# Ledger of designs, part 252: miniprotein binders against q9h3h3

Target 1, 235 residues: q9h3h3
Amino acid sequence: EDGFTAEHLAAEAMAADMDPWLVFDARTTPATELDAWLAKYPPSQVTRYGDPGSPNSEPVGWIAVYGQGYSPNSGDVQGLQAAWEALQTSGRPITPGTLRQLAITHHVLSGKWLMHLAPGFKLDHAWAGIARAVVEGQLQVAKVSPRAKEGGRQVICVYTDDFTDRLGVLEADSAIRAAGIKCLLTYKPDVYTYLGIYRANRWHLCPTLYESRFQLGGSARGSRVLDRANNVELT
Short names: E, the ipSAE of ESMFold2; O, the ipSAE of OpenDDE; V2, 0.75 times the mean of E and O plus 0.25 times the DockQ between their complexes.

## First folded at step 17 (miniprotein)

Design PP3 (at its last look DockQ between E and O 0.90; V2 from the best seeds 0.83)
Fold by OpenDDE base, look of step 17:
Structure PP3 (fold): chain B 235 residues (1-235), chain A 105 residues (1-105)
Amino acid sequence: as target 1 above (235 residues)
Amino acid sequence: SEDAVRKQFEELIKEFEEAMELIEYLLELAERAAKNGDTIKARIILYIAEQMAEQARKIIEELKKLAEETGNEEFKRMAEEAKRIIEEVEKRLKEVKEKVKEALS
């Protein structure tokens, strides 16, 4: 990513978080309505600012699907941020281990698999697969960015409850692959987002913990997952 | 070559301008988040803005270095202007940060 692309995307994501979301909540809506909802709000057609002719007339920050087992729990993010500021002031070394410990201490353990796709049929198809997996209980929650005016890549985020639970992270990867998604996946803990840690941060922290690459005919999971911190293949 | 140095200087100026534009956008977003009572979001945005300001300072140091190496008075003036701009932006960043902090109390 050239220049300040990561920071720009972060700013856009923060802006999107403050706008209304289009949500399918499987806890309150019958699963039988999912197909009609997907047809009404295909991510490639839903526009960020509600452009004329789009399915949405008003701005949409995210399109999301909540599973039956979804429970919003972000932990003590305020305490995390305060501890982070205190740590920076202390001049103590900051390592990935430090962030992991902060996350555990404040119970900020959520993370997400990320995939970037161009607008179009492939994106909508991938999203439909993920949304079904969420409604069927294979995944807990997912969101996708709407179409930007510039027609750039859209992002699908698939969340897991605990980035320290390696098995849970791998199970989510398997579910994503089972939904027919073959692109590169990266896994990022939310703790990095909450602390404003992106690529090229001053602490040289890598916010990506795992990478998943699709593999034909290989492992039962259909992917190779790399631990980026240790440079070790997990599958 | 003189042309190569000029091109490098212009690229750095462009990068600086992009950084300033992004910081201004981030500050607007932080104020909006604070107004909405989303102090968590406001702090995230400010963390990004602070890092951007640090990058902008590094760009200015490179601009100054090129200006000194070439002795080009135009480059010196532009580097000094960039310094004034970042100082103003940092002041605004500090003010927004204090407002967000007050909103948390």
Scores: ipSAE 0.819, ipTM 0.914, lowest interface PAE 0.5, mean pLDDT 92
Fold by ESMFold2, look of step 17:
Structure PP3 (fold): chain B 235 residues (1-235), chain A 105 residues (1-105)
Amino acid sequence: as target 1 above (235 residues)
Amino acid sequence: SEDAVRKQFEELIKEFEEAMELIEYLLELAERAAKNGDTIKARIILYIAEQMAEQARKIIEELKKLAEETGNEEFKRMAEEAKRIIEEVEKRLKEVKEKVKEALS
């Protein structure tokens, strides 16, 4: 509606990154404490700025769960950004292949499955399932946005460590579906985020690499996954 | 009609103003990120602000085109003011970019 929707969302995400996070870190917290933590901080009730009546009194940027084996590795993001700036002055065309090569060269390989849900019990249930999958080791790390004052959909992000490892990305999709998630999932490599490239970008790049749709009676995963770049069904 | 052209011009002005407000907010976020030592995030935010400034320049070109085609002096004055504003914002953008670059050192 407003013409700068993607840029507004990006700005809000950048601001949220810099505010405090509510984190359940399985590397330092017993798994038996997870259910109590989930009950205390349901994402539909945790407010972005600590509204009256919410469980948090201070701003919260993200709610996150780190798995026992989570070992963060962002790669050479500073080198990626420097190479990106040099590429733009070179006059060479910028394509999806260019972004893929930059990501590979600098080992910035992480990406994320995204789902968008309205505030409510369905969101809280979905988050709880994802959080349990992380603590149990089927997933490594996930986060969910808190409730915005004006309402609106919230996002759950489930990270994978290598977008070029197609089977690994599909295994994460399967783990998400095993947690009972039936909504649309989209997959975005982190390279686009680190370069400030969102849907309404000047190069007309599409940051969504994969799209997953739940299908009743499908494969063992229960997913129908489309490769957006090649318009090819993977499942 | 002249009324349709005025409405179009006013919508472009509103879009330009929204862009300027968002760029200003992004620059504040970039400075905050740099102060926190997060130069990677500061660069991400600046990339977004740079793209928005380019889009805002396209809006200004449309405003100028509309002012020239109609001969409307009020439209011309408003387009010139928008140009002055974007030039000031681009100068500030460059200054923040340099501050972030220095923080890398």
Scores: ipSAE 0.806, ipTM 0.894, lowest interface PAE 0.6, mean pLDDT 89
ESMFold2 (binder alone), look of step 17: mean pLDDT 87; pTM 0.844

Design PP4 (at its last look DockQ between E and O 0.93; V2 from the best seeds 0.86)
Fold by OpenDDE base, look of step 17:
Structure PP4 (fold): chain B 235 residues (1-235), chain A 105 residues (1-105)
Amino acid sequence: as target 1 above (235 residues)
Amino acid sequence: SEDAVRKQFEELIKRFEEAMELIEYLLELAERAAKNGDTIKARIILYIAEELAEQARKIIEELKKLAEETGNEEFKRMAEEAKRIIEEVEKRLKEVQEKVKEALS
């Protein structure tokens, strides 16, 4: 990625977080309504700013699906940020282990599988598969970015409750693969997002913990998951 | 070659300008987040802006080095201008940071 693309995408994501979301909440809406909702709001057609002729007339930051077991718990993010600022001031070495410990201490343990897809049928189909998996309880929560004016790639985020639970992370990968997703997946803990840590950072921290590649005819999971920190295959 | 150095200098300037534009956007977003009471979001945005400012300073050091190595007075002037710009942006960044801190108290 040339220049400040990661930081630009981060800025756009932060802006999107502040705009209204289109949400299907399986806790309050019957699962039988999901197909109609997906047809009404296909991610490839929902526009970031509510362009004329789009399904949305107003800006949309994200399209999201909440599962029956979804509970919004982000932990003590404010305490995490304060501890992070104090750590920087202390001049102590900052390592991936440091961030892991901060995350545990402040109970900021959520993370997400990320996939980037071009707008179109493949994206909408992928999102439909993910949304169904969420409503069926195979996944807890997912979101997708709406279509940008420039027609760039859209991102699907599939969350897990604990990035330190390797089994939970791998189970989510398996559920994504079972939904028919074949693209590259990267897993990022939210602690890195909450601290503004992206690929190009002064501490040389890699925010990507895992990488999943689709495998034809391979293991029952249909993917190879690489631990990026240790450069070890987990599957 | 002189042409290669010029191209390198122009690319550094371009990257610097991109960083400045993005920082200005981030500062606007941070103020919006703060006004909305989302201090968590405001701090995230400011952390990104701080990192960009640090990268911009590194770019300026490279610009200065190229200007000194070539002895090109135009390059020296442009590097000094970039330094003035980043100092102003950093001042604005600090002002927004203080506003966010006050909102947390």
Scores: ipSAE 0.850, ipTM 0.924, lowest interface PAE 0.5, mean pLDDT 93
Fold by ESMFold2, look of step 17:
Structure PP4 (fold): chain B 235 residues (1-235), chain A 105 residues (1-105)
Amino acid sequence: as target 1 above (235 residues)
Amino acid sequence: SEDAVRKQFEELIKRFEEAMELIEYLLELAERAAKNGDTIKARIILYIAEELAEQARKIIEELKKLAEETGNEEFKRMAEEAKRIIEEVEKRLKEVQEKVKEALS
């Protein structure tokens, strides 16, 4: 946890982005093939570098599912990065409001719910539920990391297209909970990822915008969602 | 206490070395991303490397303070070597940044 753990994980994620992905694309693949694909590539058994006994013989960076309605739109990321560099040389203060405004101005509005699970049945079951929700249209895009040699926790990322649309973000949380997932979820806008900003940064920015904790007493499959920026309940 | 300061100094050196190793890895990744034409990812990676370099410079300032407090010549030489190392790494960081900037144009 201490030292440069977040930066190591970020570097591993950047490397993974550049290796081949295993993708189920509902836009071109019939939904009836999903269960066979999930059985072939459980994330607890797909290895990062193709270890003996793995279902994969070559490196895998990510395992992903694309929904039928998925239309990639990262926005003006090049303009975002240029504006970020200019801002840093301007001497103007950098605050959470600064990052939000940059994201809006450049239409870099996507973000993701994150969950961390140890390899095994719980991870594979959670991923299968998320993948079905994507193919069925309740979610748009998700990915999961493969198993590392160390056997540490793996991450499932569930994307939404606009972090400023709180209703849309909460609807994604509800769809995740409806898939039977009860663990802690954290939400991070993609603007922080595109600017290389993680928990240890010199501006003391917090890339986690929301936290979701499962509640038994709320709506069916309800959550208690905390806005980390304002320290206020959304639910 | 000389033992407490030595332990603190050794921990800072370990953290500095970890940062340098990670920056070197990130620079290789940035060059790979740039070679693949993914200048957006190359810039993300370089932002991470630059923040690590900033943190490493702060570690060097702490090393210098401990060397002064103890008058230990070994600590002073190690802090100066750390400074030399980060200057070389920052030179390579700048070179990779310029290559990525040229690829954008």
Scores: ipSAE 0.817, ipTM 0.899, lowest interface PAE 0.6, mean pLDDT 90
ESMFold2 (binder alone), look of step 17: mean pLDDT 87; pTM 0.858

Design PP5 (at its last look DockQ between E and O 0.90; V2 from the best seeds 0.87)
Fold by OpenDDE base, look of step 17:
Formats: sequence, structure tokens, C-alpha cells
Structure PP5 (fold): chain B 235 residues (1-235), chain A 105 residues (1-105)
Amino acid sequence: as target 1 above (235 residues)
Amino acid sequence: TEDEVRKQFEELIKRFEQAMELVEYLLELAERAAKNGDTIKARIILYIAEAMAEQARKIIEELKKLAEETGNEEFKRMAEEAKRIIEEAEKRLKEVQEKVKEALS
């Protein structure tokens, strides 16, 4: 990725977080309405700023689906950020282990599988598969970015409750693969996002903990998951 | 060659402009988040802005080095202008940081 693409995408994501979301909440909406909702708001057609002719007339930051078991718990993010700033001031070494410990201490344990897809049928189909998996209870929560004016890739985020629970992370990968998604997946803890740690960070921290590659006929999970920190295959 | 050096300098300027555009956008977003009372979001945005400002500073050092090595007065002037631009942005960054800090107290 040329230049500051990661930081630019981060800025766009932050801007999107501040705009209204289109949400299907399975806790309050019958599962039977999901197909109609997906048809009304296909991610490839929903526009970031509510362009004429789009399903949305107003800006949309994200399209999201909440499962029956979804409980928003971000932990003590303010405490995390304060501790992070204090740590930087102390001049103590900052390692992936340091961030893991901060995350645990402040109970900021959420993470997400990320996939980037071009706008179109494949994206909408992938999103529909993920949304169904969320509503069926195989996944807890997911979101997808709307279509940008430039027609760039859209991102689907599938969350897990605990990035330190390897089994939970792997189960989410399996559910994503079972939904028919074959693209590359990367897993990032939210602690890195909350601390503004992206590719060009001065500590040379890698925010990607895992990578998942689709495998035909191989493991029961249909993917190979690599631990990026240790360079070890987990599957 | 002189042409190669000029090309390198122009590429550095382009990268600097990209970094600064992002810094300015991030500062606007941070101010918006702060006004909305979203101090968590404001801090995230400011962390990214700090990282981009640091990248801009690194580019300026490369610009200065290249200007000194070539002795090109135009390159020196452009490097000094870039320095003024980043200094102004960093001042604004600090002001936004203080506003967010006050909101957290």
C-alpha cells in the first residue's frame, strides 16, 4: 500500500463512526425480516454520503448486524488511553506484550476479522452470508462500510469478544468460511485501534495478530490461520 | 543526476503534502469528536494525527538533507516552507489536545 493508505482508511473509519449507522438488531427484529433488510440496503449500493439514487438519502457510516447474544462492552477505554499516554511519557519499552497487558488490565479485549472486497455482487453476497451467521448466532456482531464515491474496496468487520481467546478467534474464522467467504482475512485487536496504532507507528508494532487464508480440501475449518507475532500456523 | 534529484525532491514534497492533508483532516475530525463529547474518538484521531505529523517531520528532514547536498536555493526555500507548515499544524494539534484533556478533567 502506497503512502499513508492505512492512516487514511483509519481517518475515514473514524469519520464514519460519527455518522448514523444502518443497523439490523436481531434482539428486537425478527430474523424473518433479514432478507428484506439485506435487499433494501445492499452494501454495494448504500453510499457513504447518501448520493442521489442510493437506498439512503442521508450519510451512513456503517451497515451493521447485531446478534441475539450481542452485548456492547468495550471495557475501560478511557483508562486504557490514559495508561497508554502515561506509558509513553515514562519512556518504558513498548512491545506487543505491553499492549496485551494493557488490554487485559482495562478489559479492552474485543477484536475483529477484516476482509476487503470490491463493490458488487461478491461483496453483497459475502455480507449476506455474514449477516445470516450473526442472526443465527454463529457470530455476535458484524459491520460493513458503505460504498465510497471513489468506488474503492469496502471492508467487512466481524467481531469477537476476546482477542486473547484463540479458540474463539478460530471459531469466528470457521463461521466466516462456512458463510462461503474465501478471501484473505486479517485479525486485529481493537486495543490497537483505540490507541491509534496503525502501520506507520513509531514502535513498529504490527496491529495484525492473525491471518487466515482459504484452503480447499484441507483442514475441517477450510482455512489456514497464521499467528503473525510468532510466525506459527495455528491450524 | 540533477534530474533524478529533482524527481526525488518532488516525490518527497508530494508525500509531505499527503501527510499534511491527512493531519488537517484528522484535526477537523478531532474537533468534531470533541464537540460531540466523544473524547475516546477524539483521542484516537489525535494519536493518528501525531503519527502523521511525525512522518511529515521525517520527510522535512529528508528534504533539508537533499537541499543541502545539492545546494539548490529553491529546494532550501521549499524545505523551510514545509517546516513552517508543520509547525503551524503541530501548534493546532497541541491546542486540540489541550481541549480534549480539559474535557476529560
Scores: ipSAE 0.860, ipTM 0.930, lowest interface PAE 0.5, mean pLDDT 93
Fold by ESMFold2, look of step 17:
Order: structure tokens, then sequence, then C-alpha cells
Structure PP5 (fold): chain B 235 residues (1-235), chain A 105 residues (1-105)
């Protein structure tokens, strides 16, 4: 499992992006229909390739919920990638500040909180809570991977629109915790995803910007959030 | 001990094989993304493939070091085979990169 696990998961995510998605779009679907949709497509039972006996007969790459206010804006990703390639040929040093600068310059500012859960009730319950938070407007957009194999962990991604807006990222963490989620959360800016930067990268960059750990009785947010870049607790 | 060195060499070979499996799979995915007209995704996938090829190269250097230190001819032969495999994969990686550049033009 320690054999390039992050990169294997990345490859599977890239493949999943190119397969069909199951989407609840609050922009076109009444919120009252959400619970029936969640019951029909629990992520622990939706299979990646449409196994017999699953609720889906065809492959599913992702299960997603779009909030009523969701307005897609990836920014200038094409320009970001071109600038990245030019920078590497220049021979200049690449640091976390380099990635932040590129993201700001090209307005590729989205990022996501990630959680990994085994298939089963905990996963389905967590997803349902996230999906409701999205439809109710506390979060903008989220997705969850389908079941690929028995016992394998699945991922929930909860997006935010600006990783440089620390308060917005912390508000999303609070909304996730309010949905009853107590597991470890990690935050990755999308600039790292668009540049294919995972654990096995030659610059030894850490793509995880924040970690969130649930705590009882302390913070009003119920989380202890560590800024991995500056080694500073934010809460 | 001798058993510990052989286990280390076998673990390096396993990691090399894992890296190369990823390179092969990623190149397939990059071509699929390019055929779909998604050049942004194709470039992401190729960046990951480049990282895996670089990791495979680092593993080959470790294999060569162990082969030289032990004088084991089997280890030397396996390190030479690994080098041949990565050279072929890097050639294909460059070919796919060029196809994606052409799609951008």
Amino acid sequence: as target 1 above (235 residues)
Amino acid sequence: TEDEVRKQFEELIKRFEQAMELVEYLLELAERAAKNGDTIKARIILYIAEAMAEQARKIIEELKKLAEETGNEEFKRMAEEAKRIIEEAEKRLKEVQEKVKEALS
C-alpha cells in the first residue's frame, strides 16, 4: 500500500473523472427530492463498474451534489499549466510560494477538504450529511467516490472556492463538522491537482495545506486545524 | 545479513514494478483524455507519469548500488533490465507528450 498509494489514487481519480457521474443538481432539482436520491444511491453500494445487484447498471466515476448557488469557475488552468512548464525550463527554484503565486496569477483558487472512509453506514451517513449541507447552502459542491472493491476506503471531496481565503476554508470545516463528521480531514488546493503534484514529487512539496482534527469541548468549531505550510495551529 | 540484502533488493524491484505499472496506466489515460479533447486533464496525467518515471530512475540507481556492493551478477542483470524498461517507457512518454502538444496547436 505504501507503493505510491497517493499516485495510484490519483490515477484512479483521473480515470473516474472521464466516466459518467451521478449528480444531484440543486440548481434544477427540488431539495425535497434529495433524501430519496440519497437512499437510491448510497456511496457504499454504488459500484465503480456497475456490478450485478448494485443500484447502478453502468460505470460511475463520481457521485456529486451541486448546490443551488454553485457557479463553476476553474480559472485560467490552461495558462497555469503553460506557465508551470515554462517555469520548470527556467531552472528557478520551485517552492510552496511558487504554487501560491501561480494559483493567484491564474485565478485557480479552488481547493477541497478530503476525508477517507470505509464502505458502510459511516460513509453513507457522512455523505448524506455533506449532501444536505450542500443543498441547504452551507457548502457549495461535493463529490464522493463509488465502491471500487470490498473493504477499500472511499473519498469525499468538499470544495471551497478560494484556498487563500483562510476564513472561508475554516467555515467549510465547521460546516463539515456540523454534519457530524469526526474523522481526519486534509485540505489540498486544486493548483496542486492541476499540476499533478502528489506525494512522490521531485520538489518534496507537501500538497496538504491544512489538517483538521475533531476535538470535544474546546473550539467553537469543534476542530483543531493545523496549517502544514507554516506549522501553526489556526484554532 | 545476506538475507536482509536480498530482501532489500526484492523490495526495490517490487517498487520499480509498481512505478512502471503506474507509468503504463497513466500513459493510457493521457491518450484517452487527449482523444476526448481534454488537454488540461491529459497534461495533469502526464505530469504524474513524469513523476513516476523519475521515481523509477531513482530506484534503478539504488539497484545498481546494491549490485555493485554485493558483486551479485543476478542483481547486475536485473538492474540492466530495469534500465532498458525505463528507457523504453520514457521514449513512449515523450511521444505521448508530443501528441498532446499537437492537440493544443
Scores: ipSAE 0.853, ipTM 0.918, lowest interface PAE 0.4, mean pLDDT 90
ESMFold2 (binder alone), look of step 17: mean pLDDT 84; pTM 0.804

Design WJ1 (at its last look DockQ between E and O 0.83; V2 from the best seeds 0.80)
Fold by OpenDDE base, look of step 17:
Structure WJ1 (fold): chain B 235 residues (1-235), chain A 85 residues (1-85)
Amino acid sequence: as target 1 above (235 residues)
Amino acid sequence: DREKLIRRFERLVRRAERLLRRAEEALKRGDLETAEDLIIYALMALKLAAWIAEELGDPELLERVEELVERAERLLEEVERLKRE
């Protein structure tokens, strides 16, 4: 249990978003250059602050890969945040349904599958698989956190355009699994990130909408996706 | 949007076909573990394609999925046979 407050995690995420990103953009860079780029910037070696001996000399917030069909659309994040502050002041009950309606109203519909991995070969291999899937058009966009000084787990984020499109969420899960990734995945809408809603938040909201587990062995081998809000398996 | 669903369907089918071809290649080289994984990934894609075909109410699309599922199942049976030898 990362003992960090939701506020601390939000501040770190915002700081990382403001630092320079290492980006492979498949819209402008030939796919044949991906392997060289991955070899130059393995996420297990890229450091958050550009430590001596790292591939990067300057701070890096994220390492990212953009697919051919990637179009950044963040919606009205400022309007969302203002509406959220007004809602808190009103004293009205705050539910997952309330957040969904806020997200729809302000067109903040993006979400992401998350996987947490220790620095090393498994992380770099998983990232390479995801990056290839993005460049091949199976996924639209992904990012990975650089290595922290403390050597904690790194996160890979694989985005979908609409967290309310269950089929789209499942398609992304299928593509991640097809890249050879078998670890636990959690799905979080970006609206929860923008509002600083993490684990153990004061509103007791679960920031995870979906959980994906890959079942090993037996006749039922494959991905199992759980809707956490309704406690129902979707697959 | 029917056209969007059709594009999503075709992407899933192309994924499944590619995975099944790779599974056949893995079988030829005796890599049963890789073949099995690839077949499972193909079946996952085909399941989603079937849901789209049902949503569209298109029996021709559903038939295409069924043919690929049958191919995947035959390959899986072959993997299982070879694992028992």
Scores: ipSAE 0.764, ipTM 0.918, lowest interface PAE 0.5, mean pLDDT 92
Fold by ESMFold2, look of step 17:
Structure WJ1 (fold): chain B 235 residues (1-235), chain A 85 residues (1-85)
Amino acid sequence: as target 1 above (235 residues)
Amino acid sequence: DREKLIRRFERLVRRAERLLRRAEEALKRGDLETAEDLIIYALMALKLAAWIAEELGDPELLERVEELVERAERLLEEVERLKRE
């Protein structure tokens, strides 16, 4: 069942959030230490549970870099979740507009660009580029998942503070591309994450608000960003 | 918010300037692929900066963007010319 699948994905995300994180915090750590930290903790080698031979001996939920200007504020997540539960029992239709309004009302406005990469050099290189962009002030905060035992792609999340601020979301896309990242990017507002709404959900909501595709050749080079909610191109 | 738009404009212009400087350095090294990528990234930032300048209704900001776009396009033409050789 779709609800069952979404419930498991939410539980997995919560478990990772609750485990220790490996954090480079530019607010308290000199930028000159970044390269050594990146070399010590490449995401393709940091394991979720501290496997033998990995640089971490303890479980790691996420590897993160906080920029100098990072000032976290998740908003009223508890009120959001309560209102969501009330909405579900009300019989009122659940639509993307409903979710947007809930997020605005409770000031849960953050969101993230996502990229999925296979473990290895490409992932580690992409993460290093993103981490440097964060430390130099082009991005505010980013995280990457550790290596899972059964392989599969890992995810880099690059956060923005307001998914309703289209220019801010596009500015972040520009910074990600400038770090040399050319793969598909998808954007998910945090409201969907906090409510446990993933791709296969029973309300048929699409948690992906924007898509960014980078074109290398042809007459229109650069990012092509699609607004999935309105089915229009932003760029 | 006008102040927020101005700050964003300045960030995007600084990003583009840095990217073009790096593109020029890559071009001097003969690294044409890197130079081309950097110019494209600069043009992406400048497109957003132009939208902000237009929203602000400030012709001086738009002129700054147009000068950088011209510089970027000249560099891109040179890179493309050299790649054909």
Scores: ipSAE 0.806, ipTM 0.939, lowest interface PAE 0.8, mean pLDDT 89
ESMFold2 (binder alone), look of step 17: mean pLDDT 88; pTM 0.871

Design WJ2 (at its last look DockQ between E and O 0.87; V2 from the best seeds 0.73)
Fold by OpenDDE base, look of step 17:
Structure WJ2 (fold): chain B 235 residues (1-235), chain A 85 residues (1-85)
Amino acid sequence: as target 1 above (235 residues)
Amino acid sequence: DREELIRRFERLVRHAERLLRRAEEALKRGDLETAEELIIYALMALKLAAWIAEELGDPELLERVEELVERAERLLEEVERLKRE
């Protein structure tokens, strides 16, 4: 059941990537227009298929904000996928180290912090904070899923350029927290997404490299970032 | 790349300084909760800046971070004092 769910989620994500995106591009649009754009397209109201009464009449795959320093670099995804198929056929052991080496070899190094929120004010407020942080240059790029018909949780993705750069991962966590986000964050490399590696995969690979928890009170104030592969706290 | 680390350091420090200024403004308004959060965010940025300064082996950069940490800690002590009144 969990494997079918993972494949279904992958197919839905790929379908969403192919549909039109609502984009605020800070490279071409003045930052002063961000508030009006956020008000026009609150993610809790933007619908996946352009339902009647929604801000969008056409299907929307993602709502995204691009920062001034954003440069799309996806690497060699096709080469990565071919190498992955060859590796599976070889019968060689597949480890997190193997995936890291594949990612480096094919220059597929992007990753993302993920947060899941219910539709509503809290989601829209969180998105507004993230979008502002991107436009202000604290973050490079972020996207949020539109509202589904079933009213399930929406996901905000905040990208980093290199999942192997621990400092960059921690900088993004810090910026997300400074934007007012207090919920659980999980970090996933895009290589895992491109290879269809989700929860309960047949290789028993954990697709989450890092987990961040935030605490305001007590002896440890701030984010606690856990390296899931090594079970070590980085902060 | 040393130059990239320096750029990252300067970005973190500028961010922390902005957060601390905002915390001071929140304190002036009597918004202790907002002040505390902003100080915590500044300390998070300064922790990363300290790590970079250590990696660079630059004592001047480390001293700049330490000065800002001390400022953040003083502000936090003031928030805690005011919360107890």
Scores: ipSAE 0.655, ipTM 0.878, lowest interface PAE 0.7, mean pLDDT 92
Fold by ESMFold2, look of step 17:
Structure WJ2 (fold): chain B 235 residues (1-235), chain A 85 residues (1-85)
Amino acid sequence: as target 1 above (235 residues)
Amino acid sequence: DREELIRRFERLVRHAERLLRRAEEALKRGDLETAEELIIYALMALKLAAWIAEELGDPELLERVEELVERAERLLEEVERLKRE
């Protein structure tokens, strides 16, 4: 039944991507309107399917904020997927190195920091801080899932444009922390998402490339960011 | 890309400067916990700015970062002194 569960989760992710998104686009919307928009659409109250009494009357797949400098570039995703199919039918080993090479070759370099939070004030506060950081130019683009019918934790995704640019990934971590986010962050390159490679995959690949832990006290103040592929601390 | 690195450096420095100003304001109103948090965030941004300055090979940029780090460390020591008292 784990196969059915993974298939169901993949179908839900596709449906969310295809449904309408609630977007604050700083490229076309004055920054002074952000606070009102955040107050109207808190992620803990925006429902996935437009439940009665929620601020949205239609289904919402994602709530997103696009920064002033956001320039979407997904790269050659279709070419990536075709090359992936060819690789799977070859006798060649599938390793993190071959995935990295595919991502570079096809210019599918984006990735995202992820945080999972329960619905409520902490989620809404965290999202508001991230959204402000995006509009202020410290981050490029972020999204948050709406409240699901079944309940459960929601996810905030904060994107970076190149997972191979470790310094840029660290810059995003720094901006996230400055928004007051103290929880564990995990980083997943989009190449894994586009190829459908999740935690329990047949190749035993780890889709989490970086992990960030934050502390205020003691001698380890700040973020500690681990490169999971090389077992190296970046910070 | 040198121009992009310079833009990222300047963004990080401006961000750190704003954080330090907010930390000073928090310190003036006695909010030591907020001041400490803001100083830590500033130091995180300054560490990354220093790495960019080193990548650019520009000692003037690195000196700018070091001056701000010294300011941040003085503020942090003041906060810690007040917490001990």
Scores: ipSAE 0.706, ipTM 0.906, lowest interface PAE 1.2, mean pLDDT 89
ESMFold2 (binder alone), look of step 17: mean pLDDT 88; pTM 0.874

